# VH-VL binders against q9h9l3, part 4

Target 1, 176 residues: q9h9l3
Amino acid sequence: PRKMVAIDCEMVGTGPKGHVSSLARCSIVNYNGDVLYDEYILPPCHIVDYRTRWSGIRKQHMVNATPFKIARGQILKILTGKIVVGHAIHNDFKALQYFHPKSLTRDTSHIPPLNRKADCPENATMSLKHLTKKLLNRDIQVGKSGHSSVEDAQATMELYKLVEVEWEEHLARNPP
Key: E = the ipSAE of ESMFold2; O = the ipSAE of OpenDDE; V2 = 0.75 times the mean of E and O plus 0.25 times the DockQ between their complexes.

## First folded at step 16 (VH-VL; framework fv_reozalimab_arm2)

Design t16 (at its last look DockQ between E and O 0.05; V2 from the best seeds 0.00; counts 0 for: pae E 9.8 > 2, placed apart)
Fold by OpenDDE, look of step 16:
Structure t16 (fold): chain C 176 residues (1-176), chain A 121 residues (1-121), chain B 110 residues (1-110)
Amino acid sequence: as target 1 above (176 residues)
Amino acid sequence: QVQLVQSGAEVKKPGSSVKVSCKASGGTFSSYAISWVRQAPGQGLEWMGGIIPIFGIANYAQKFQGRVTITADKSTSTAYMELSSLRSEDTAVYYCAREEGYSDYYGMDVWGQGTTVTVSS
Amino acid sequence: QSVLTQPPSASGTPGQRVTISCSGSSSNIGSNYVNWYQQLPGTAPKLLIYDNDQRPSGVPDRFSGSKSGTSASLAISGLQSEDEADYYCAAWDSSLSGYVFGGGIKLTVL
């Protein structure tokens, strides 16, 4: 079986009015929740909006941040050949300007058995915070300090592990 | 210089609705939380609710749930607060304020000039 | 009715040090940053202190904030006549998913 990692990214606002989401932090954890990667990343464009309340990113974090191109290479190297777990992971891939093979991607925001387990509609898109609270009895993304991408990546992995066997069997029978 | 400019004073009858606008200029209107805070004459500040324009998600104080609607137009960098079923007790100055998004700052760091809403028969 | 509790009034003479208190609960001050706002007569509120003890640019260092447990305090040293205003504490309340304000305190400079 392939190795599994979970990823979570934080974005800041660039471009006109700060509406462009640019990668500013990326965290990757292994199956056990150990941190494999956790770096602040410097976008190629001027940051207009740090989105601190949600991203947790502050100006001081960008002082020694890893340039985007370098970070992207490091991250892709880690992801290559692995099953990548994430929540609403298309946003992370978009920010990375990279798309992992669909067959090796697991999005916890689109796993019906996970929603069912949380007593949520199977076809609804539930937040990571909600699922984590319901299924892990854990509070994440609390306070006003912004998200922790490490915490979110770990939570995402923990959630997936709850339905891993069932979902992997489903995917084997119904490949994407 | 970031500014929030609100619409003008309103005089309303009980039972009617009022919609106040708040336009941001000189800065971003993306992932900031635009909050609405009112202040009745001689009274303190009361948070009504807020919206995150980039997500389109609004939340409301329980007191105003079902009676207030907060929206935002990203294209015009304008937030709106509509309060229905107006009562005399709704007479107040209504403020919009930008929350938590400017550099390392938290809190409501930019405020509109306020909009006076008077509800009278 | 305010979730956060402040004394309704305080006073001091020029040059004095005055302290304004703000009491809350675990769901607001106990778990979130406290902000302080100054409201001069006839004006919109102004952010005075953020993140418990941080001063925005332009705020004199004679203003200071502190937090302990479920309580917060604003201290004004070297009180000046222009400090006469209403002061509000505020915090995010996790249980309410919204901001809560103190009742405000009117500071009079004698």
Scores: ipSAE 0.020, ipTM 0.588, lowest interface PAE 8.1, mean pLDDT 91
Fold by ESMFold2, look of step 16:
Structure t16 (fold): chain C 176 residues (1-176), chain A 121 residues (1-121), chain B 110 residues (1-110)
Amino acid sequence: as target 1 above (176 residues)
Amino acid sequence: QVQLVQSGAEVKKPGSSVKVSCKASGGTFSSYAISWVRQAPGQGLEWMGGIIPIFGIANYAQKFQGRVTITADKSTSTAYMELSSLRSEDTAVYYCAREEGYSDYYGMDVWGQGTTVTVSS
Amino acid sequence: QSVLTQPPSASGTPGQRVTISCSGSSSNIGSNYVNWYQQLPGTAPKLLIYDNDQRPSGVPDRFSGSKSGTSASLAISGLQSEDEADYYCAAWDSSLSGYVFGGGIKLTVL
């Protein structure tokens, strides 16, 4: 059976006016929620806006951060050959500047059975915080220091497990 | 040492297609990103797209979306670029090039010798 | 109509320093690594600079790269006649989801 991991990333603002999103943290957990990877990542260009209220990234985190090119290689090695679970995962892959095979990608923001369990419209895009509270009775992204990508990756894996059997069977019948 | 050897020159009629091969030797083929870059006579370099064989995913430049198909065969360590609906403007030298790693970010450090494709009536 | 803008030509005399420019945008040079390629007539391009300012093995230290904002530069000190070639800047463009080259600049050694 193919192994499964969950990923979550935090971005900072780069480029003019800080409007470009660049990867500054990435966390990967295994099926059991154990942390396989958690690094602050130094973007290849100047950080204009740390976006700390949402990203949790501060200047001190960048002091020993892994350069983007190195971190990307480490992350891709972990993801190779695995089913990768994320929430709005397109944004994570865009920040990593690659795309994982669609057949091996699971996006908890777009799984109809998961929305149904949360009593949400099946085609709605639901936030990770909302789904986690509704389905796991767990508060994430609390406090004033921004999001934790470890916490978010762990929540994402637990959400997927709620629909894993049904959704994997659906995908086997309906390959992307 | 890593080497990329491309298929030979081709002369094609407008409206046809061409498929250029790029065989890699040395290193681990699936650990490379393979890009295709073309150069019309007297003109600059133009990225057409690339593939990451370990993921099996190809990316294409917007200009070629719908006309180019890039594939890889891990068993033969060969990448292919197929360009369809050829026209005279497609006359160019076509290069394959690799980056060590899984993306186009490390720079294209090994280049094939180039394949001349001439499109004429 | 290249995404990255380079002047079409530049010149210098042997022994001098020449700077070759490349202008882009926030979606390419401003947020991604810049690479430089040298192409001698009739040959495949050769990687000259990667990651903005790093030299591959075998590239002399008189070649140097730099980047500021959305612009990049390649400097050649101690110019030699063998440096007469076309030079291309390149970068990933996040908005186009593709790799882009400059139009190339022909360097003439006078």
Scores: ipSAE 0.007, ipTM 0.603, lowest interface PAE 9.8, mean pLDDT 87
ESMFold2 (binder alone), look of step 16: mean pLDDT 89; pTM 0.929

## First folded at step 17 (VH-VL; framework fv_reozalimab_arm2)

Design t17 (at its last look DockQ between E and O 0.03; V2 from the best seeds 0.00; counts 0 for: pae E 9.8 > 2, placed apart)
Fold by ESMFold2, look of step 17:
Structure t17 (fold): chain C 176 residues (1-176), chain A 121 residues (1-121), chain B 110 residues (1-110)
Amino acid sequence: as target 1 above (176 residues)
Amino acid sequence: QVQLVQSGAEVKKPGSSVKVSCKASGGTFSDYAISWVRQAPGQGLEWMGGIIPIFGTANYAQKFQGRVTITADKSTSTAYMELSSLRSEDTAVYYCAREEGYGDYYGMDVWGQGTTVTVSS
Amino acid sequence: QSVLTQPPSASGTPGQRVTISCSGSSSNIGSNYVNWYQQLPGTAPKLLIYDNDQRPSGVPDRFSGSKSGTSASLAISGLQSEDEADYYCAAWDTSLSGYVFGGGIKLTVL
């Protein structure tokens, strides 16, 4: 593919006791970190637990949120044909009820060269916050009101750029 | 065990339409991508398009864009392919096939038995 | 003309190793997984190899796949009479936004 984007999602609790995770926000940035998409999304089910301390989602955000079916269509249209970068990205795809082609997917939680740069074990699963602090000298997910999916998507793209040349060459030689 | 059972053979006139059904049993229907592949007599395999039932999104090969409609009914675990404006060259065996992982390119690992469609005047 | 190019036929004798080739481009084989399908006479195709070189459960280990650049290969070792079939390579093509098959190759066991 010609272009690369990074994605991050926030979820709320639906279903009995709020244990089902449903998409409530999605942000997509381009290679330069410019925001291509950032919407609050209304799940098709009643929200039981906003999970605000992690999600940053509050009741007022849902009043004018884009219905899930519409938002999903918009998001998938942006992702089609692109390399998609994320952190623990399988959770984002699960919430979108969509799985991007593996050959076009980059997960910063599973890139051994990135862990090596952070002086972390190659096979460890490291948090986005930890990698960002260690490798970019930035604090993200700061404050009392949950994560910002824009901030997280931007950080994820910058982390990937640190290993992009090496990892793209590796994948070209060893296709997934 | 996942099984795909297709509707029976059809004989059609040029200019008409055909709708083939593909009923899934076993596994979770919404976890599949369903593709439609046809094979004219003595010829190779030709991908027509597919659908991800849980998302309701269909994708079509450019050759068939505008003539084919692929749908799914989650309540009956059935996918459909409708081909309109039939021509004699549309005479073929039509297969449905499952790809697990919502089209993550794991391959079409379960195939229906095929539906023969004959287009003749 | 098929997007993926396969020779029209191949042959071998029982016990022989046969290699079947498949040529594509950067928009298909060069950037996406290759799958292989076997079609015995009068039957639906069967997935033989997925993700370039992985065998589904129930496929004998004498079938193997490989990929280099924009080309893929299916190897069959210890050729058996039951291996007489048509073989198709396939991959997603990003420029066409669609799945593409090779033209198929008829394997004859002599």
Scores: ipSAE 0.009, ipTM 0.490, lowest interface PAE 9.8, mean pLDDT 86
Fold by OpenDDE, look of step 17:
Structure t17 (fold): chain C 176 residues (1-176), chain A 121 residues (1-121), chain B 110 residues (1-110)
Amino acid sequence: as target 1 above (176 residues)
Amino acid sequence: QVQLVQSGAEVKKPGSSVKVSCKASGGTFSDYAISWVRQAPGQGLEWMGGIIPIFGTANYAQKFQGRVTITADKSTSTAYMELSSLRSEDTAVYYCAREEGYGDYYGMDVWGQGTTVTVSS
Amino acid sequence: QSVLTQPPSASGTPGQRVTISCSGSSSNIGSNYVNWYQQLPGTAPKLLIYDNDQRPSGVPDRFSGSKSGTSASLAISGLQSEDEADYYCAAWDTSLSGYVFGGGIKLTVL
């Protein structure tokens, strides 16, 4: 089997009204939860809304942040050839302006066996926080300081590991 | 000196498909993104989609979703663009262009010479 | 029709400074880098400016780019006859997840 990594990104608001989600932090962990990448990222345009309550991003984090293009290159090199696990990962890829091969992507927000295990409807979209609490008995995204992308990436990987065998078998029989 | 050399002109009938090739030479191939841009006679540039050969997957402009397929062969440093269900409005010069796939350089700094595709009954 | 909006034409006399405009939205110019391309008659486009204001090697410093808000501008100082061409702005569009071009401006040197 291919090596797996989990990714989680934090976004800030750019554009005149701050409605555009721009990458401001990216965290990648390996199968064991070890951090492979964790950088603040400077968007190519002025940040209008740091969305700190959710993103955890503050202005001071941008002082020495990695320029977007550089960070994107670093991230893509890490992801190359890997099975990438994420939660609602489409948003992360969108912020990266990159889309990983579908066959090598695992989205924990769309794994019916995972929802079933959590006593949730199989076709419902459950939050990472809810699944993590239900299945790992762990509280993430607590407080008002915003999310930790490392914590979220680690939780995502751990959730996937709960259903890895079953889901990989399913995908083998039903390739995307 | 990096060059992109495209396949020759094509004349196609409506409803058929065309596959244009773009061969890179003089530099690396896999680490760059190959975009396809077309230009109808007297019209502007239109981005169709792109591929990063090392990843093997492409993204497409919504307008061409389901009708265009972009692929790359790393062994031959060649990118391909196949457009199906051709119609007269697909008559254009089709360009391949290279840009830094990992994001260091988002500008399309190397262009092919263009391939004229004519769709007529 | 084009996602980015450019006037269809512009003109200037040799030695003059001309400015070419490009108008977009929050999802493209407003949040992403702008590139400019020059297309001489009968040729493939050429990268003129990237990342809003950067010049590739070989591009004279009389070409300059700028961006403000959802608009970008290409300035050509010391206009020369060989500058007569079509000029296109371009940017990644986050909403569309793709690159978008302006309609292009035909610059005539009188």
Scores: ipSAE 0.022, ipTM 0.667, lowest interface PAE 4.0, mean pLDDT 91
ESMFold2 (binder alone), look of step 17: mean pLDDT 88; pTM 0.925

## First folded at step 18 (VH-VL; framework fv_reozalimab_arm2)

Design t18 (at its last look DockQ between E and O 0.81; V2 from the best seeds 0.00; counts 0 for: pae E 9.2 > 2)
Fold by ESMFold2, look of step 18:
Structure t18 (fold): chain C 176 residues (1-176), chain A 121 residues (1-121), chain B 110 residues (1-110)
Amino acid sequence: as target 1 above (176 residues)
Amino acid sequence: QVQLVQSGAEVKKPGSSVKVSCKASGGTFSDYAISWVRQAPGQGLEWMGGIIPIFGTANYAQKFQGRVTITADKSTSTAYMELSSLRSEDTAVYYCAREEGYSDWYGMDVWGQGTTVTVSS
Amino acid sequence: QSVLTQPPSASGTPGQRVTISCSGSSSNIGSNYVNWYQQLPGTAPKLLIYDNDQRPSGVPDRFSGSKSGTSASLAISGLQSEDEADYYCAAWDSSLSGYVFGGGIKLTVL
């Protein structure tokens, strides 16, 4: 019935000095939080910095990872025609080398009603960890082992559901 | 076999707009990524932007943001590029090109014949 | 000015192997696949190499591509007079969120 998914990606450093962010994991969940996609992805070039502290990506994950071009095709096929929810989602789309229609994109890092529920300034950019702790009473991204993109995608969907009715009505009145 | 056929040559005054069409035949149009590339006389290729018709949202080179609009009509299998506020520097051949698959920004494997746009007062 | 840098010209004689270069940065060639296009005089460009080193159907196997760091190369073995053309490298640029071309190399077959 509902054509909505949440996405979260993990990036590694590529290019000289590892300063370019390249996709190395992507997780997609449906409205109920069921995992539709979760793959480690091999960037099109040499990985210079795994960024493991934040990304959770290690060399062993890349051994049998899906090549970027193949993974991108799989991911975009899942996203087609759907409302896509994410946190700071522009970075995920940039790593996918793809920009989903704005009218079908929801970014939990910039939803004023969500910030208000968290007792935060409506114009602030809030971290996923902070919003999840305040609004869902859950701790995510704990420790030094890096983030879980499945966990983060699931949290993102649950956060959006808290404001879904209000925000969808707002967007209907104020098309992007 | 996929083929791209573009609209005919245009002569325009500075300050006006031009809209070039690119009609696809063969294959499934909604599965394409369509790019627009221009080439000024004696110069190289310059990517202007592209669209994946099934999504309907275009991506633009920063140089053209605000002046170019790229659209697609799935019912006629036609992509369009409109460039506004024309200047003499916009005199060029404008190509449309298909990228393999609707999710692939790599490789423009089918090209239109080109549309010459001349901007002159 | 082009984001990817190519020398403006190159030359070779029939039967030789020539190498055509392309220089970029970490945000394009250094992190993304490289494509090559051939443009014969008066014609639209033609995809010659994609994904660094892959040949589309119908492209002779004497054309080959490679990449090292932020630079890419197109090699043509057994050079023929019909290879006289402009050659462009291209890649996605992650910082610009756009596709970029080299300035083109005019290959002359002597």
Scores: ipSAE 0.007, ipTM 0.596, lowest interface PAE 9.2, mean pLDDT 87
Fold by OpenDDE, look of step 18:
Structure t18 (fold): chain C 176 residues (1-176), chain A 121 residues (1-121), chain B 110 residues (1-110)
Amino acid sequence: as target 1 above (176 residues)
Amino acid sequence: QVQLVQSGAEVKKPGSSVKVSCKASGGTFSDYAISWVRQAPGQGLEWMGGIIPIFGTANYAQKFQGRVTITADKSTSTAYMELSSLRSEDTAVYYCAREEGYSDWYGMDVWGQGTTVTVSS
Amino acid sequence: QSVLTQPPSASGTPGQRVTISCSGSSSNIGSNYVNWYQQLPGTAPKLLIYDNDQRPSGVPDRFSGSKSGTSASLAISGLQSEDEADYYCAAWDSSLSGYVFGGGIKLTVL
């Protein structure tokens, strides 16, 4: 089986009105939850909205942040050939301006067995925070200081591990 | 010196397919992104899509989604662009271009010489 | 038709400073790097400016790029006859998840 990693990204607002989501932090963990990558990232354009209450990103984090192009290269090297697990992962890939193969992507926001296990509608989109609380009895994204992408990536991986066997078998029978 | 060498001119009938090749020499291949850009006679540049060979998955412009296939052979350092269901408006010079590193979509520093594709009945 | 907008033509006399404009939106120029390409008649395009204002090796310093908001500009100082060419701006578009070009400007040296 292929190696698995989980990814979570934090975005800030760029553009004239800060409506464009730009990558500002990326965290990648392995199957065991060990951190493989965790960097603040400098967008190619001026940050208009740090979205701190959600992203946890502050201006001071951008002082020595890794330029986007460099960070993107580093991240893509890590993801190459891996099964990538994430929650609502299309947002992360969009921010990375990258398209990972669908067959190697696992989105915990779209896994019916996971929702079923959490007593949620199978076709509903549940938050990472909700699933983590229900299935792992753990509180994440607590407080007003913003999210921890490392914590979120770890939670995402742990959630997936709960349904890994069942879901991988399903995908083997029904390849995307 | 890094060069991209493309396959020769093509003349095709409407409804047929064309496959253009782009061979890289003088450097590495897998760590670069290869983009395909076309230019109709007297018109501007149009991005069709691109691929990072090490990943094997291509990105496409929405306009060409479902009609274009971009692939790469790492063993021969060659990228390919296949366009199907050809129309007269597909008559153009087709370029492959390389972007350094994994910072794809941010600057094409090496270009092929171009391949003229003519679609006519 | 092009996502990025450029005037179709510009002109200048030798030694003159000319400016070529490129206008986009928040999803491309407003949030991503701008590149500029020079295309001489009958040749493939050449990267002239990358990352808004960086010059590749071999490009004279009389070429300069800048960006502000959703607009970018290429400035050519000391215009020379060999500068007669088409110039294209380009950028990644986050909303389209694709690379986009301007319509191109034909620069004539009088």
Scores: ipSAE 0.029, ipTM 0.688, lowest interface PAE 4.2, mean pLDDT 91
ESMFold2 (binder alone), look of step 18: mean pLDDT 89; pTM 0.927

## First folded at step 19 (VH-VL; framework fv_reozalimab_arm2)

Design t19 (at its last look DockQ between E and O 0.03; V2 from the best seeds 0.00; counts 0 for: pae E 10.5 > 2, placed apart)
Fold by OpenDDE, look of step 19:
Structure t19 (fold): chain C 176 residues (1-176), chain A 121 residues (1-121), chain B 110 residues (1-110)
Amino acid sequence: as target 1 above (176 residues)
Amino acid sequence: QVQLVQSGAEVKKPGSSVKVSCKASGGTFSDYAISWVRQAPGQGLEWMGGIIPIFGTANYAQKFQGRVTITADKSTSTAYMELSSLRSEDTAVYYCAREEGYSDWYGMDVWGQGTTVTVSS
Amino acid sequence: QSVLTQPPSASGTPGQRVTISCSGSSSNIGYNYVNWYQQLPGTAPKLLIYDNDQRPSGVPDRFSGSKSGTSASLAISGLQSEDEADYYCAAWDSSLSGYVFGGGIKLTVL
């Protein structure tokens, strides 16, 4: 079996009116929740909206932030050859301007057995916060200081581990 | 002297498939992003997709999704673009190109010589 | 039809300063780096400007790039006859998750 990592990204608003979501932080953890990567990232364009309430990103974090192109290379090297777990992970990949192979991607926002375990409709899209509370009895994304991408990545990994065996068997029989 | 050398001209019938190769020489291969760009006669440049060989993942333009397959062989430093269900409007010069640096999509600094693909009955 | 919009043609006389425009949207030029390519007749494109305003080795400093908002511009100072070519702007588009080109501008040196 391949090694597994979980990823979570925070985005800021760029472009006119800040409507473009730009990568500003990326966190990657291994199967045990150990942090493999956690960097602030400088977008290639001017930041219009830090979205601090959600992202936790502040202007001061961008002073020594890693340029996007460099960070992207670093991140992709870490992900190469691994099963990548994330929540609504298409947003993270979009911000990275990269898409991991579907066969090596696990999105906890689209795993029916996980929702079933949480007593949620199997075809519904549940938030990471909700699933974490229901299944791990843990509160994440608390307060007004913004999200912690490390915390979110760790929660995502732990959620997946609850259904890993069942889901991996399902995928083996039904490859994407 | 980094070069990309592409396979020769192709003449295909509608409904068939074409596979164009792009071999890199004079430098590294796996760490670069290889893109495929085509240009119909008298028209502009059109990005089809790309691959980073070391990652083994390819991105495709939505227009070609499901009809194009981009692959790379690290052992031979060769990238491939296969286009299926060919139509007359697929008649074009097909280019491979790479970016130097951190293997992203931001600048294609080396181009192949182009491969002419003609689709006709 | 192209995601990025360029006028179809431009012209100038030798020694003149010419500006070539490129307009896009938030998801491409507004967010991402802009590159410019020069294509001489019968040849493959050549990278002219990358990352909005950077020149690759071998590109004269009379070529310069700039970006503002959702628009980009290529300026050619001291126009020369050999500058007659097609010029394309390009950028990654985050909404499409793909690279996009402008329609290209045919620059004629009179």
Scores: ipSAE 0.210, ipTM 0.753, lowest interface PAE 2.3, mean pLDDT 92
Fold by ESMFold2, look of step 19:
Structure t19 (fold): chain C 176 residues (1-176), chain A 121 residues (1-121), chain B 110 residues (1-110)
Amino acid sequence: as target 1 above (176 residues)
Amino acid sequence: QVQLVQSGAEVKKPGSSVKVSCKASGGTFSDYAISWVRQAPGQGLEWMGGIIPIFGTANYAQKFQGRVTITADKSTSTAYMELSSLRSEDTAVYYCAREEGYSDWYGMDVWGQGTTVTVSS
Amino acid sequence: QSVLTQPPSASGTPGQRVTISCSGSSSNIGYNYVNWYQQLPGTAPKLLIYDNDQRPSGVPDRFSGSKSGTSASLAISGLQSEDEADYYCAAWDSSLSGYVFGGGIKLTVL
């Protein structure tokens, strides 16, 4: 039996003109929405753009942040052997410099039955905020202080549960 | 092969506290969860709460909020449940149980032997 | 009053098929996995079924679980004398933020 977790990350801009997305916060929740991990993470290079409007990351968060190499090790230990749920999750894995097996990955931005429940085109890529409002009647990512990765990970898990039975059966019949 | 060994039976007066220990041995790893479940004589099972030892986070059933404290010591592989303000209705067998992993849906696959707590004047 | 509702008792004769029900809500059985526990007299509970319909190693295949909507069922085929026990369904409840058990059902083998 496979354990399941949901992950969400917040990124800051590094590299030339701040165009590189680097991990600065990561939150992981279990099936029940309990927080398993929630840390601010210090990128291995200079932060050019905190992207605070979206990331919620500010300079003070970096003062005691866990260095990227240490945080990555902690996070990967949690993810190992588990089904990992996320929204547009390829961005989170890219920021972690990590490949999770496709057979153990669930991306709520690409699940046709979930879009159908939201009365959205099945082939569309829908935002987490939109799906959460439509299907859970909850507002996330409110205000101008940026996103909460804990809130987003919890919402992502609840969205997946709405289609879990159907989608797991589909994947069993159509292995990626 | 995992075993959970609990502390011995307790006889307590109303208004006092009891602390039950649960030591894991034999193949236990750091990323499991420990739950506490009680059973009054002739009655059903009642979940009290649980803890994920690697993170030290505990969750409590609503009924026991404010009376129960659940802790874990990773270095000794031991979980503890402390129930305060004891009443005669708290007379029960108290079990600890392991959930494989900390994902919470694998079920409680290893159970301790139970600790009988008797509350009487 | 248990959050998950089970009949208080059931009975059967050796060889019969018995079905034990468990009724819940969208916040527990509807959204979360159902587990089943067997408790023999004088012993600790034992995990019988996990993840709605999976058997742990050592559980006979005559035990089966299923789930439909907000209800779950445990079926015991080829009933045997050693199946006389209490049976509990259980699931996480997202509204209560806690694990809940059914009230238990005493199965008697005649």
Scores: ipSAE 0.008, ipTM 0.573, lowest interface PAE 10.5, mean pLDDT 87
ESMFold2 (binder alone), look of step 19: mean pLDDT 89; pTM 0.926

